# Designs tried in a protein design chat: miniprotein binders against Putative transposase y4zB. Part 2

Target 1, 356 residues: Putative transposase y4zB, of Sinorhizobium fredii (p55729)
Amino acid sequence: MITTGTPTTRRSAAGTAGADLCPVERCGEPARPGGRLERQQPSPLSPGQRPLADANARRPVAVFAETFGLLAGQLDRQTRREGRAMLRLIDSTPIPLGKLCGWAKSNGRIRGMKMHVVYDPDSDCPRLLDITDANVNDAQIGRTIAIESGATYIFDKGYCHYGWWTAIAEAKAFFVTRPKSNMGLKVVRQRRIKVAEGDGFTVIDDATVRLASKGDSKLPIPLRRLTVKRADGDTITLLTNDRKRPAVAIAALYKGRWQIELLFRWIKQHLKIRSFLGNNDNAVRLQLFAAMIAYALLRIAARLNRITMPILRFTDLVIRCLFERRDIAAIERPPPVNPSHRRPRCSPHQMSFAYV

## First folded at step 1 (miniprotein)

Design G3
Fold by ESMFold2-Fast, scan of step 2:
Structure G3 (fold): chain B 356 residues (1-356), chain A 87 residues (1-87)
Amino acid sequence: as target 1 above (356 residues)
Amino acid sequence: SEELKEKIEKLKEKLEELRKKVEELAKEGDPEYAKFLEMLVKILEAQLKKIEEELEKGSPEELEKEIKEAEKLLRLAEKRLEWVEKE
């Protein structure tokens, strides 16, 4: 009944005024390579460390989050070795608890949950995953994302935080986003206004702009504003700190953002099928992480061309294996001299649905 | 370079031990769980092969990162196997 998963919080290193960003999904990642202290043997546990190891085994959400972090990290490094662009789509999706869970929070709290994802469209795989209460602001979680030099972060107007945009630029990374309608922008320099056609869109304006605020502004960098006419006839405005890439390339990056919505659709469909694992807050979090672990494993297997299996079948297998991890502490202890009861039988999972 | 080669050889040794235990599990235990662990073994085998191919071309720091990630995935598989063995 106890859930111990906490939202990702920004932590600063001792002796530094600037805070570094560390998502909870990456808290299980290894430190960067180095040191002669790397052990090749299984690390023995001292008596004082035994209770902590047991506690970790009893926290299924943390175990699943750690597993996802390890697998997503491996896929990310393989993708980088192939020299592909470092693209990071950022978005969130609400997960309704009403039909999946009988649990409800009181005291004015929203009952639902929200899944935050950093997604690499090039590898078709999530890189970071966080699960929070539905009332947590998107920009709050966005700020905790560790910035990778050379990466391009693509996100909607819900991730408006000037300090974070500045940090992205200072880290020699890029962002592409949409301004909020009330954002005041001043044109500093008009770029070439020749219409540039892309695949399914047209760039009709390109200008260097700056925030029009005359107060204590935390966005001191010049920005580039693009006006893009989409195939459906609507126009949208894009903001970026990338002042060198062609306008059509930047617009194409933002157009690709819809790919994260396909991932969200897949996740929601999967959760609806796997409600048998329980319906409390912890069970929903476990199912979300299990689905993402299965997704990451299948993407790794496909890239290595070693394993081919229908995704639903593989997800079932992952869920069964990871779900039972919760009982590992009990299993490690010998049963009493009395005959042990039979282990619970797995529910049948002989359902297959295909959607196109 | 020699240190990295030694780490790779140790990983291969541990992976071969894991593979043998997974094959025993498939023969006398939980075939579905054995299939899952076999998939992790195959992923690790493919990753180690690519690490070996890049041993003399990649940066030592990059290879060391990949070796550490393989070590962590191997530990994950070992812990899952240990859980089943105690059933």
Scores: ipSAE 0.012, ipTM 0.402, lowest interface PAE 8.6, mean pLDDT 64
ESMFold2 (binder alone), alone request of step 1: mean pLDDT 79; pTM 0.733

Design G4
Fold by ESMFold2-Fast, scan of step 2:
Structure G4 (fold): chain B 356 residues (1-356), chain A 87 residues (1-87)
Amino acid sequence: as target 1 above (356 residues)
Amino acid sequence: SEELKEKIEKLKEKLEELRKKVEELAKEGDPEKIKEAEKLLRLAEKRLEWVEKELKEGSPEELEEYAKFLEMLVKILEAQLKKIAKE
């Protein structure tokens, strides 16, 4: 007789699935006891069964976040099949509610929000999106990002968390960042490079370093420090655990971080032209997720089917898909128009920020 | 109008075909991949419901954009299911 007991293995191979790319828990109402089980029981707490006002208000955000995660996962799988570099740019951007929302004036005080993004420059697509209050520390969100083996994470000095950097290294992944000015570093070994020129910069130093005495217990991984002179004459310091790439290649990866800033500029411009769904926090979150879903859909469509559609139209369609169509149609539908009447200058499907 | 209605009927038929493929693949496929495909399918089906409702009430311009969005979701789901089937 043979034993049929196969061990259950829980390998840490996660972080590449689409469902793992969008943290829905922070995008809407916090999870509550007895909610949203795999088997849904009919009750007052069931979706569509006597829903609470707060639950109704947050439900669309969760659906948008889930949709984004599924679509980002599709791009992730395609990129892996193509054997492209797994680059992950991480950054956040403040969303100034006062420019978008007149209601945020309150004693001259403006409540803000932050959009946190993991962006793949090769696919030109965000892989993970989260929206928090402006006072949430970047490093707190960064360390919740699932680590993909073989990936290279590129982020600003705001993402300083030694435990997370260690986790990246232990997962056989890499990071490129900048040290905080108060970080004490000691040179362990001077590397071969003396001076190396890249596109718009020069690497003038390359050394193996570690945290000053007592730091080994807090950050027990080998570190590499690069000093880079930019075209404007300023120098910056980079830290990485990548010991094999040429110094100019690592510096180029960090220089490429500007691509996430272009994405942020695009998002902010599109938010400024929207007058749809009002000006409260939930409406802003919905607009941000809709914009990101539209961006992802445009990228996927271009790759798979060469479908062309303006990004604003995708955003509008996503929002309308997730809301009750009767309400949207009632709000946006103009009175019946005589065929001889000229159409309004503004399209009824146009989303524009009406800062009247 | 008739051309758009024909396109919507073809998309409806395609979604029914994809539903059957999801059910077939659920018997042996990667549970996580099947779960993702099922969610995409539900999104597309919900979108179709809204498109059909708008056929009675909405503007032709809005319907064309909705149809393009639905077509895009169908193509994404089809590509995902094709990949699962090859695995």
Scores: ipSAE 0.000, ipTM 0.235, lowest interface PAE 13.9, mean pLDDT 63
ESMFold2 (binder alone), alone request of step 1: mean pLDDT 78; pTM 0.747

Design Q3
Fold by ESMFold2-Fast, scan of step 2:
Structure Q3 (fold): chain B 356 residues (1-356), chain A 103 residues (1-103)
Amino acid sequence: as target 1 above (356 residues)
Amino acid sequence: SPETIKKLLEEAKKIAEAVRELAKEGDPEDVRELQLAILDLIYKAWELMENGDPEKILELRQRAYELLKEVERIAKEGSPEELKEALEKLEKVAKEAEELLKQ
């Protein structure tokens, strides 16, 4: 399930949320930023200013989102046939609008949008993508994700929604997350474990827990709490409904979540955000979906043709083709992050004679 | 404002110092998280500076990119000594950016 935008009511002039004070006309309240975000059609550009991505911005965003979903589904079916685990990293990242002001407050508000991603680290490809206004809560989008039986969903504190966690468990799927700092948990049963060492961490506690509430719990599923100690002595707490996997395996899954952050850095540094008065939202959404469609196509092509080129290098080339630098746009785009992969270094002599 | 940009660069320096301490005994995962935090602060500062002299800002952005990629590589494959050297270079870039804001 992909949502291309969720309208939200921003802070507006008092008393106008959801309905006009007068059905035929408004009573001339002061102009304030506010109201609902609606999708806007892109303004026509002069022919010399239209890159391919801007031309595509005229198409319905839903068509691009559906196309991405189909391609991501194809890649996932290949992964399933290869017998790999179904892992789903979930996170979001803000997308700036315009040049300097994209990340800055404007009249006390942060301008921008959020990109929400479900990422499969084994395929190195986003599975789902949604673009919303920055005001939309992460957990609201999380709960719209269609749950796949057998999958393991890995997400941070921002995705706290008890009904959604319950739905994951009822669908025969799993989650690994961190509790919010003020979440009250009560130990139901202390699991008898020895301290278990993983790669760069140690699991020091493992317990069956429930919410500490006076009445019936709003979260009626069995929970497991892990305490994981980092090398410097800091500890983190993990919550999961997976009661069978070894504690070190669960901790390792959460440790791998950083991979989605690298994807976010790379995507943002390759995007060109054109500054148009009145039509930025739809253009941004279309550019992001077009880039992700190209990314998914490159992943499928690489697998089918057994290409070993690092995928980040391949997608850099494609992004440059879709969002080619223009004199004006070049100032708006951060420099790209080159992939940092260690490869064997061979002398030119050896390379020349290795190829026969 | 110039004050806001200065504060962001000061925060980036503090994080670089913390990463330097963790490099002595630290987990690659902890180094990774701090590298991402440093990246966020540096790019926020330069986004705010983009209305200034574009040539000088682009030079600083490029230098920081190269240095952060070097830190990433060293965190995966290098020694704690190499990581310490890379973090010291990052600190110098942050100081030079601060001096440009004074001008």
Scores: ipSAE 0.000, ipTM 0.129, lowest interface PAE 19.2, mean pLDDT 57
ESMFold2 (binder alone), alone request of step 1: mean pLDDT 63; pTM 0.517

Design Q4
Fold by ESMFold2-Fast, scan of step 2:
Structure Q4 (fold): chain B 356 residues (1-356), chain A 103 residues (1-103)
Amino acid sequence: as target 1 above (356 residues)
Amino acid sequence: SPEELKEALEKLEKVAKEAEELSKQGDPEKILELRQRAYELLKEVERIAKEGDPEDVRELQLAILDLIYKAWELMENGDPETIKKLLEEAKKIAEAVRELLKE
């Protein structure tokens, strides 16, 4: 799957650029990011087809992309109806693959992979998924994420891209992150902290800041810096464009980022039992996407109080469907173990002697 | 293999028939959607049987998960026993498709 393109159009279908998973247009060529498949747009592209704008193109996608989109959409509607905050935790995790090069048919080498996820902690469910080579930079993926107005995006310092942060602010959305250690910040105004004590942390500083030296040209949005002392005694710095929420609330949002690590642990535990033996990039990606769909189904099931099937059994059913390998003949009726040597016996096909 | 695809097709036919029977008892609109989805999967299995592309089989595997999800939605309105049987058949079909990917 291609990694470049419009974020809205390429949500769950994004992956490694130029791979066998790349979607194809009607003429048998890969679809262009932001292009229309009905007629295939001429090149060059217009300035109006920006990655951060609403989708200007739609592509025929695998059933997976539609399925994941439907599940994510249902959870999103539920969250909106409950009036809960639209929280989006963003992170990536390396995926451990088998020791031998059984899956490296396409390029003759074992490549590491990385899963990029946008996760909603309130619904406990992933909203976006992208699988790339391990060498793809986190910030590069961040800028492909479609921005939802009113949402709050929470990510670590690996997602430092000033243009993307500006786009989030312009879309009337928020972000909470950590500045890189080499980032120069200048205090514009010291803010008063009304209530500094949180659950397992204390906010010890709150200030309006800006980038030093040409910062206005690179990041022309108002910024707020928080200094937070965690329960373990460590002090961390947070950076956000949300100037209205209480400092304690913003710090709590970033503290909650550990929840995406639990998702990653769950995925890795399930993948550990199902080794990627002899598979190509497509098989690895399919298994990772399937695991995420299984997790989403589990979370949806857990929210329905009309469930007649126990959640434990439902989880087992879904996971087994993705990873279980059984003899197909055993499902219908086992055939004789000897080579297929059958005599023309009495069968339902006796009446069909005219067509074959 | 052709034999494995035939088995998967037969199981999908059974799921579609059970969905039609459920339409007499549960939410007709949701059941018709499930039946429509089952028929779309049957068409896809037939296409794959003719073309044999492994990547297409993987897409079918994901479509079966969608069918399981639709059956789950029916648990709120339909007969629980029929829905459980439908989910078990969907599981068997997913297993059959996964075994096809093994090759």
Scores: ipSAE 0.000, ipTM 0.104, lowest interface PAE 20.8, mean pLDDT 56
ESMFold2 (binder alone), alone request of step 1: mean pLDDT 64; pTM 0.522

Design Q5
Fold by ESMFold2-Fast, scan of step 2:
Structure Q5 (fold): chain B 356 residues (1-356), chain A 103 residues (1-103)
Amino acid sequence: as target 1 above (356 residues)
Amino acid sequence: SPEMARWLKYILDLIALQLERVAKEGDPEKIREVEKLLEYARQRLELIAKEGSPEELKEAEKAVKELKELAEKLAEQGDPETLERVAEAIKKAEELLKKIAKE
């Protein structure tokens, strides 16, 4: 028996949500005599009842969503003026809800919500935020994202939807992802194997591929497969519809994907998403949009003050100084490098595409 | 110091936003009083950040931390008693900041 979990090197860090439903149910629902109450089914109607003030709650949510969009747009326009690539990292993270008795389905379904984000690592700012039930498939939300011509969308294997990948290509945009382990790919043309070295990785294969066995009827777009050797010696496979960019450039774009995980950690640790006013979906949306507005404002402030440190490290330092009562002058100076300070890393996740 | 004032303003704005969420269930008049005190505290923090000593800034940081913790508790509970405690804490922080900033 496996008592210790087997770590998956390829697994995304946005991993687990838990609801403490059973203790809450026992406290909220005393023992039922003669099984009478057990014969009662859960309400035939879902608890889709919205509070009396829900219409008022939606108005503030819309205002904050619009405000976030304006701030994100401002920062994105600055990045575009600098001639940087239009990069869109896509991922989701579970949001734990407070304990709630008798509301969410216990029929093997996950209780909770999921935050979906489209993130631009060059601007260090999210472009899109959506909140759904935890049971909604990532790929279903992905395909609702408005596709920008010329953009490159970076996402993990959870966003496998052939129709959506086709729509991205038809919109004259690009994607970079990893194929699922069970995806059968057939090489139709081998590209030159130059063995191109990048920053912290090497591209060792580059081929035009198609889905095996009638794949053209399911995914009728040209595909390119890259094999990338990481600093630790392991390899990963990338799949893209970008036929023109150098292989090293595509691998470098995917290397930046870890930054969306740092955003998720920042939000959860510093803005306390865990704390909500009950289980009101609009209250959760308000808190998340407020957190993203705060993040966008902090990012804009950092740029205006010409702070060159990565924003996540800078905001952590500011928060620590504020709440640990350290000298404010220390915020303007990087902490001294000591013998225990290894490679500049924000998390172990960076080891897969390690910065040197 | 102007940089610190900017960071503090963002935190205070986030706290004000959390208080607005409680307006749906709380007393609107009491919430408006809390918002006015929060705005006053923000203005005082800006003055301290621009001209205050390191010790005065540390006291301001303590006040902001206490306010943030209470606002987070308010967001979790959404109850009138918590809102009253937030209002009281803001008044105490305001009095402290006013005393420090008073030339």
Scores: ipSAE 0.000, ipTM 0.119, lowest interface PAE 19.0, mean pLDDT 56
ESMFold2 (binder alone), alone request of step 1: mean pLDDT 64; pTM 0.528

Design Q6
Fold by ESMFold2-Fast, scan of step 2:
Structure Q6 (fold): chain B 356 residues (1-356), chain A 103 residues (1-103)
Amino acid sequence: as target 1 above (356 residues)
Amino acid sequence: SPEKIREVEKLLEYARQRLELIAKEGDPEMARWLKYILDLIALQLERVAKEGSPETLERVAEAIKKAEELLKKIAKEGDPEELKEAEKAVKELKELAEKLAEQ
């Protein structure tokens, strides 16, 4: 089409807001007003959730998950006491199940699990873990994460959920993410400082933006858009609700997101995921939580003993402990005598107390 | 065995289809799936290569390293040029699997 001399072609070149940005909220029209229902708290994946005391728990995976939550919470409280920033990296990693030719179903669905993690880079420890079916969308789980006031949540564009981003802002917390390529953004105000050099990157642009068109009703919070040129020459776009931190600081936080990939690589290498190719979801979940409990215990032990060593050496020690299947209790004490695989005798009196 | 080689071929074809989806949608979740799939391909090809010639073993090792390097670039959220390079690496792995099936 020929241009008319007006800015018509520029309006067309601006593009439209994309579809499927936030599954729960329609991107083309305002959300339907529901019945009178008070806001439910998001499903708790908090590390502080109550430990299960029920000895007859049908699902032992839940007991392990709660145990991990308690241990991760202990590490988090120590980090807060040190006055460190509350950083939360969010990501997931897939864990396929079954034989290679059988793990992809005929209907195009992937047979497997997905492990969702909220990771604290300062403590070098995951704070929250959730294991779902592999076909569950990242944004669906992300929105169930309990929000901590003052925290900064860092995640990729798979976690697009306008209601959750709004909840983060309302809780006086922050997020740093990347927009999906079809997300329509309009510049409201250009900042005076446009270029700032960081370690291995340059911030080229810094602007206050809003979601285009009717987006104000779906995402009624001010946004900041940064354009960052990486060392390899690639340019990326960042979105955040943090309008006070320097642009270089925000870009550096997002650059640090690679640390969660190191955790995922470590898990896959040392849990020998090929051994999980069997058809037993509960066994896989148990092994994953057991390994993460061991990791959390090693981190707590390192802090309590004030171990001073380079991060690479500490990571190698953790890997060695899990790879060699070492008893963590033996680190600071002599190994106990092996009872030749004899079970401890179950007390008949103890069993009778459980039988009504 | 011939059945294991056929399983590897099916996995390689699936990886190719996922690369196309990532290129179209730019989905980092799919990039993580692709990385896992290539790890599984590497494991199976190493098993097959142990029973093959030294030449095939060397080529499998090199193709795996190239695939891993390209996946690091895809982890930067899917630049189109890097996705095309990853597709080429997956194609090379498929060609190696076919030659191993010939034996």
Scores: ipSAE 0.005, ipTM 0.346, lowest interface PAE 10.2, mean pLDDT 61
ESMFold2 (binder alone), alone request of step 1: mean pLDDT 62; pTM 0.500

Design Q7
Fold by ESMFold2-Fast, scan of step 2:
Structure Q7 (fold): chain B 356 residues (1-356), chain A 103 residues (1-103)
Amino acid sequence: as target 1 above (356 residues)
Amino acid sequence: SPETLERVAEAIKKAEELLKKIAKEGDPEMARWLKYILDLIALQLERVAKEGDPEKIREVEKLLEYARQRLELIAKEGSPEELKEAEKAVKELKELAEKLAEQ
């Protein structure tokens, strides 16, 4: 028998294949899928904790984008059948990629994405979504929007592109926007105005205008300028190619533009901006389209059940019923170790979006 | 944590740089990005708040909301007066962040 305990100092013969998977590559490179040395500790199952479905995580973003388009199209067709005006609010909102410190270390380049939205306030649903790099100008995406004849497009100063405004007019559509402060406008004709009061504003001027100087050949369409005094006493200037609609109506359309900000707030609440820690564009795009599909489905469900309450309140109610807000809060807490010291649970109707 | 406060201080520095660029160039898109950075600063400061002084957090929250309102007006109206108020709010946020880091 060989005695166990005598160390042998011998160089072992190795194979001559020469095909080595270098350990340094695994130490110096990011962990490959399933390659990370993470110790899986058993934990009791927590009610309400649902892992992401692998199939959804691996689906092409295009499939989700197309699904959203079909649902939004259905809502739009229903709205058109009701004989309502075709209104299109346009705006964008930034979506971060990675931690704030990652953005700060980007050599001055803005790290992130931008979600561009065309929103219909009557259907209470986006018509179009596009997700770009954060450094893409709003006006660049605006000009790619397919123009619908008879529609009215409402957007802010960021969408100043004379060729696109001309294309809107040529398509027999309309726009309402604000001129940039450096935009030279000259009055061609003062329109007959009576000071006209709307809900929370007064129209105090209405004139046919044109671009002066360098702009003359770049925006060869008839323009109309409105001066609107708001309830807070401030005046704003509006610019439109709609020469027929009453000034009060045009001002009211622009006043309603804030409704797109409610949608952006809802999206941000559901995306949990602080959770974007990795630079994975497709995962962000997938999450955005999934959230918008959920929004569109909730809007369709509201119509089918003839619910007349505001969509955001209806959405809150449905989420409470599906997830029971206390369970969402419990996911962020360790399971109770001594139930006798647990506080009484609140009614689901007393919980709010602030818990997510 | 100290690391969180260092990240907040760097973000505030970047917010100041963007405000100066907005003042020079009048770019509404830069104003939207500055609003976004202020939102991230608010989230990081909430984390410090749960471990720190609640009064200082209330001050930061008020300044962040004020700065965001001014930036919204700058982005939509391009007012130079509102830009000055936003710059003041960012300066006050920086001073509060530095005081939190010192403790």
Scores: ipSAE 0.000, ipTM 0.267, lowest interface PAE 14.3, mean pLDDT 62
ESMFold2 (binder alone), alone request of step 1: mean pLDDT 63; pTM 0.527

Design Q8
Fold by ESMFold2-Fast, scan of step 2:
Structure Q8 (fold): chain B 356 residues (1-356), chain A 103 residues (1-103)
Amino acid sequence: as target 1 above (356 residues)
Amino acid sequence: SPEELKEAEKAVKELKELAEKLAEQGDPEKIREVEKLLEYARQRLELIAKEGDPEMARWLKYILDLIALQLERVAKEGSPETLERVAEAIKKAEELLKKIAKE
């Protein structure tokens, strides 16, 4: 959860799962950390003290998450208006902290972080961004995604959660994924199809299947299994609840998942690891949101085809405006060995969430 | 400065009025997107006024520039009268962005 203000007792009360009035509305709430709960700004700090400022000084996180949400939502609506498919690629990537924090690592202070993304390949823009501790299971984050009717969610085998797959089907949406190797599947009906050639792959099997009961865990939705032979000779298995689309189309959707890896590569190349010099999660979160906002702006600019500023320079300027002074302050004032006051203890699992 | 913030707020209001007039003449979907960005710019102006953050001023500069580009795109498909109004709005937005950037 993105938070630029003090945690409220209202969130604790609202956090009782059984009290949720609308699960779909709840899924987006982490992106609304306190901008709607306007609090008076604390007294101004000297320029050198900004990194140690009150919680209100962290408002940029909420501002950037909201900006990202608006821009991504705008591109998503454009895609829908043009009659394109509602595709959602889901994946995560670890954030490398590197050797820059070597002294902190020797003291056990370096924490790994993971960025979770829902990406729309047709708009070429992230729809949702969440930043968690590195040890958070991908399937745990999947469960928090608000499901859009008619959308197709594409994700790897790390997102195996039967309740979530059932929720997708119940919402009249679709998923395409890969089964885990230990998943027991039983063929219900062999679908009669001719072997179908796609771009860089061949679909060689198509069958209606169901999950074999094991340990009282079961998945009570109709499933379809595709066997796809890739250009490199490897065979992969796909599972989907979409029983109507041609097999080649479903396989092509899964093949397109590589596009999210290009986004991850771009982000990592442009983050400048210097921003991870400290034990400050907020600096990392701000840089990630700034990078995603820059990416969304680049997509809008590309569509308009009229931007005069070079895209890379614009991205660099945004990042510098947000983080250069913090990086300098962090370097000038390295973390002490025994600070007077420790930061408030937080769960190792700490979510920051922007939903669009 | 406070004067520059007032001028920026006036420009956002003028762009919003233009977007409302375009909604009567053109594609409501495209106009809705422009209105949403104008509302965002207004909210950022309020934050700058309260906090005096130079980074937010620069960020608003880019958002206003993008709004100007979208208005130009919408006007390209509209009447000559609409094109003239959009050109004036873009010029005003550009002048305000230059003032904000000097901060």
Scores: ipSAE 0.000, ipTM 0.110, lowest interface PAE 18.7, mean pLDDT 57
ESMFold2 (binder alone), alone request of step 1: mean pLDDT 66; pTM 0.569

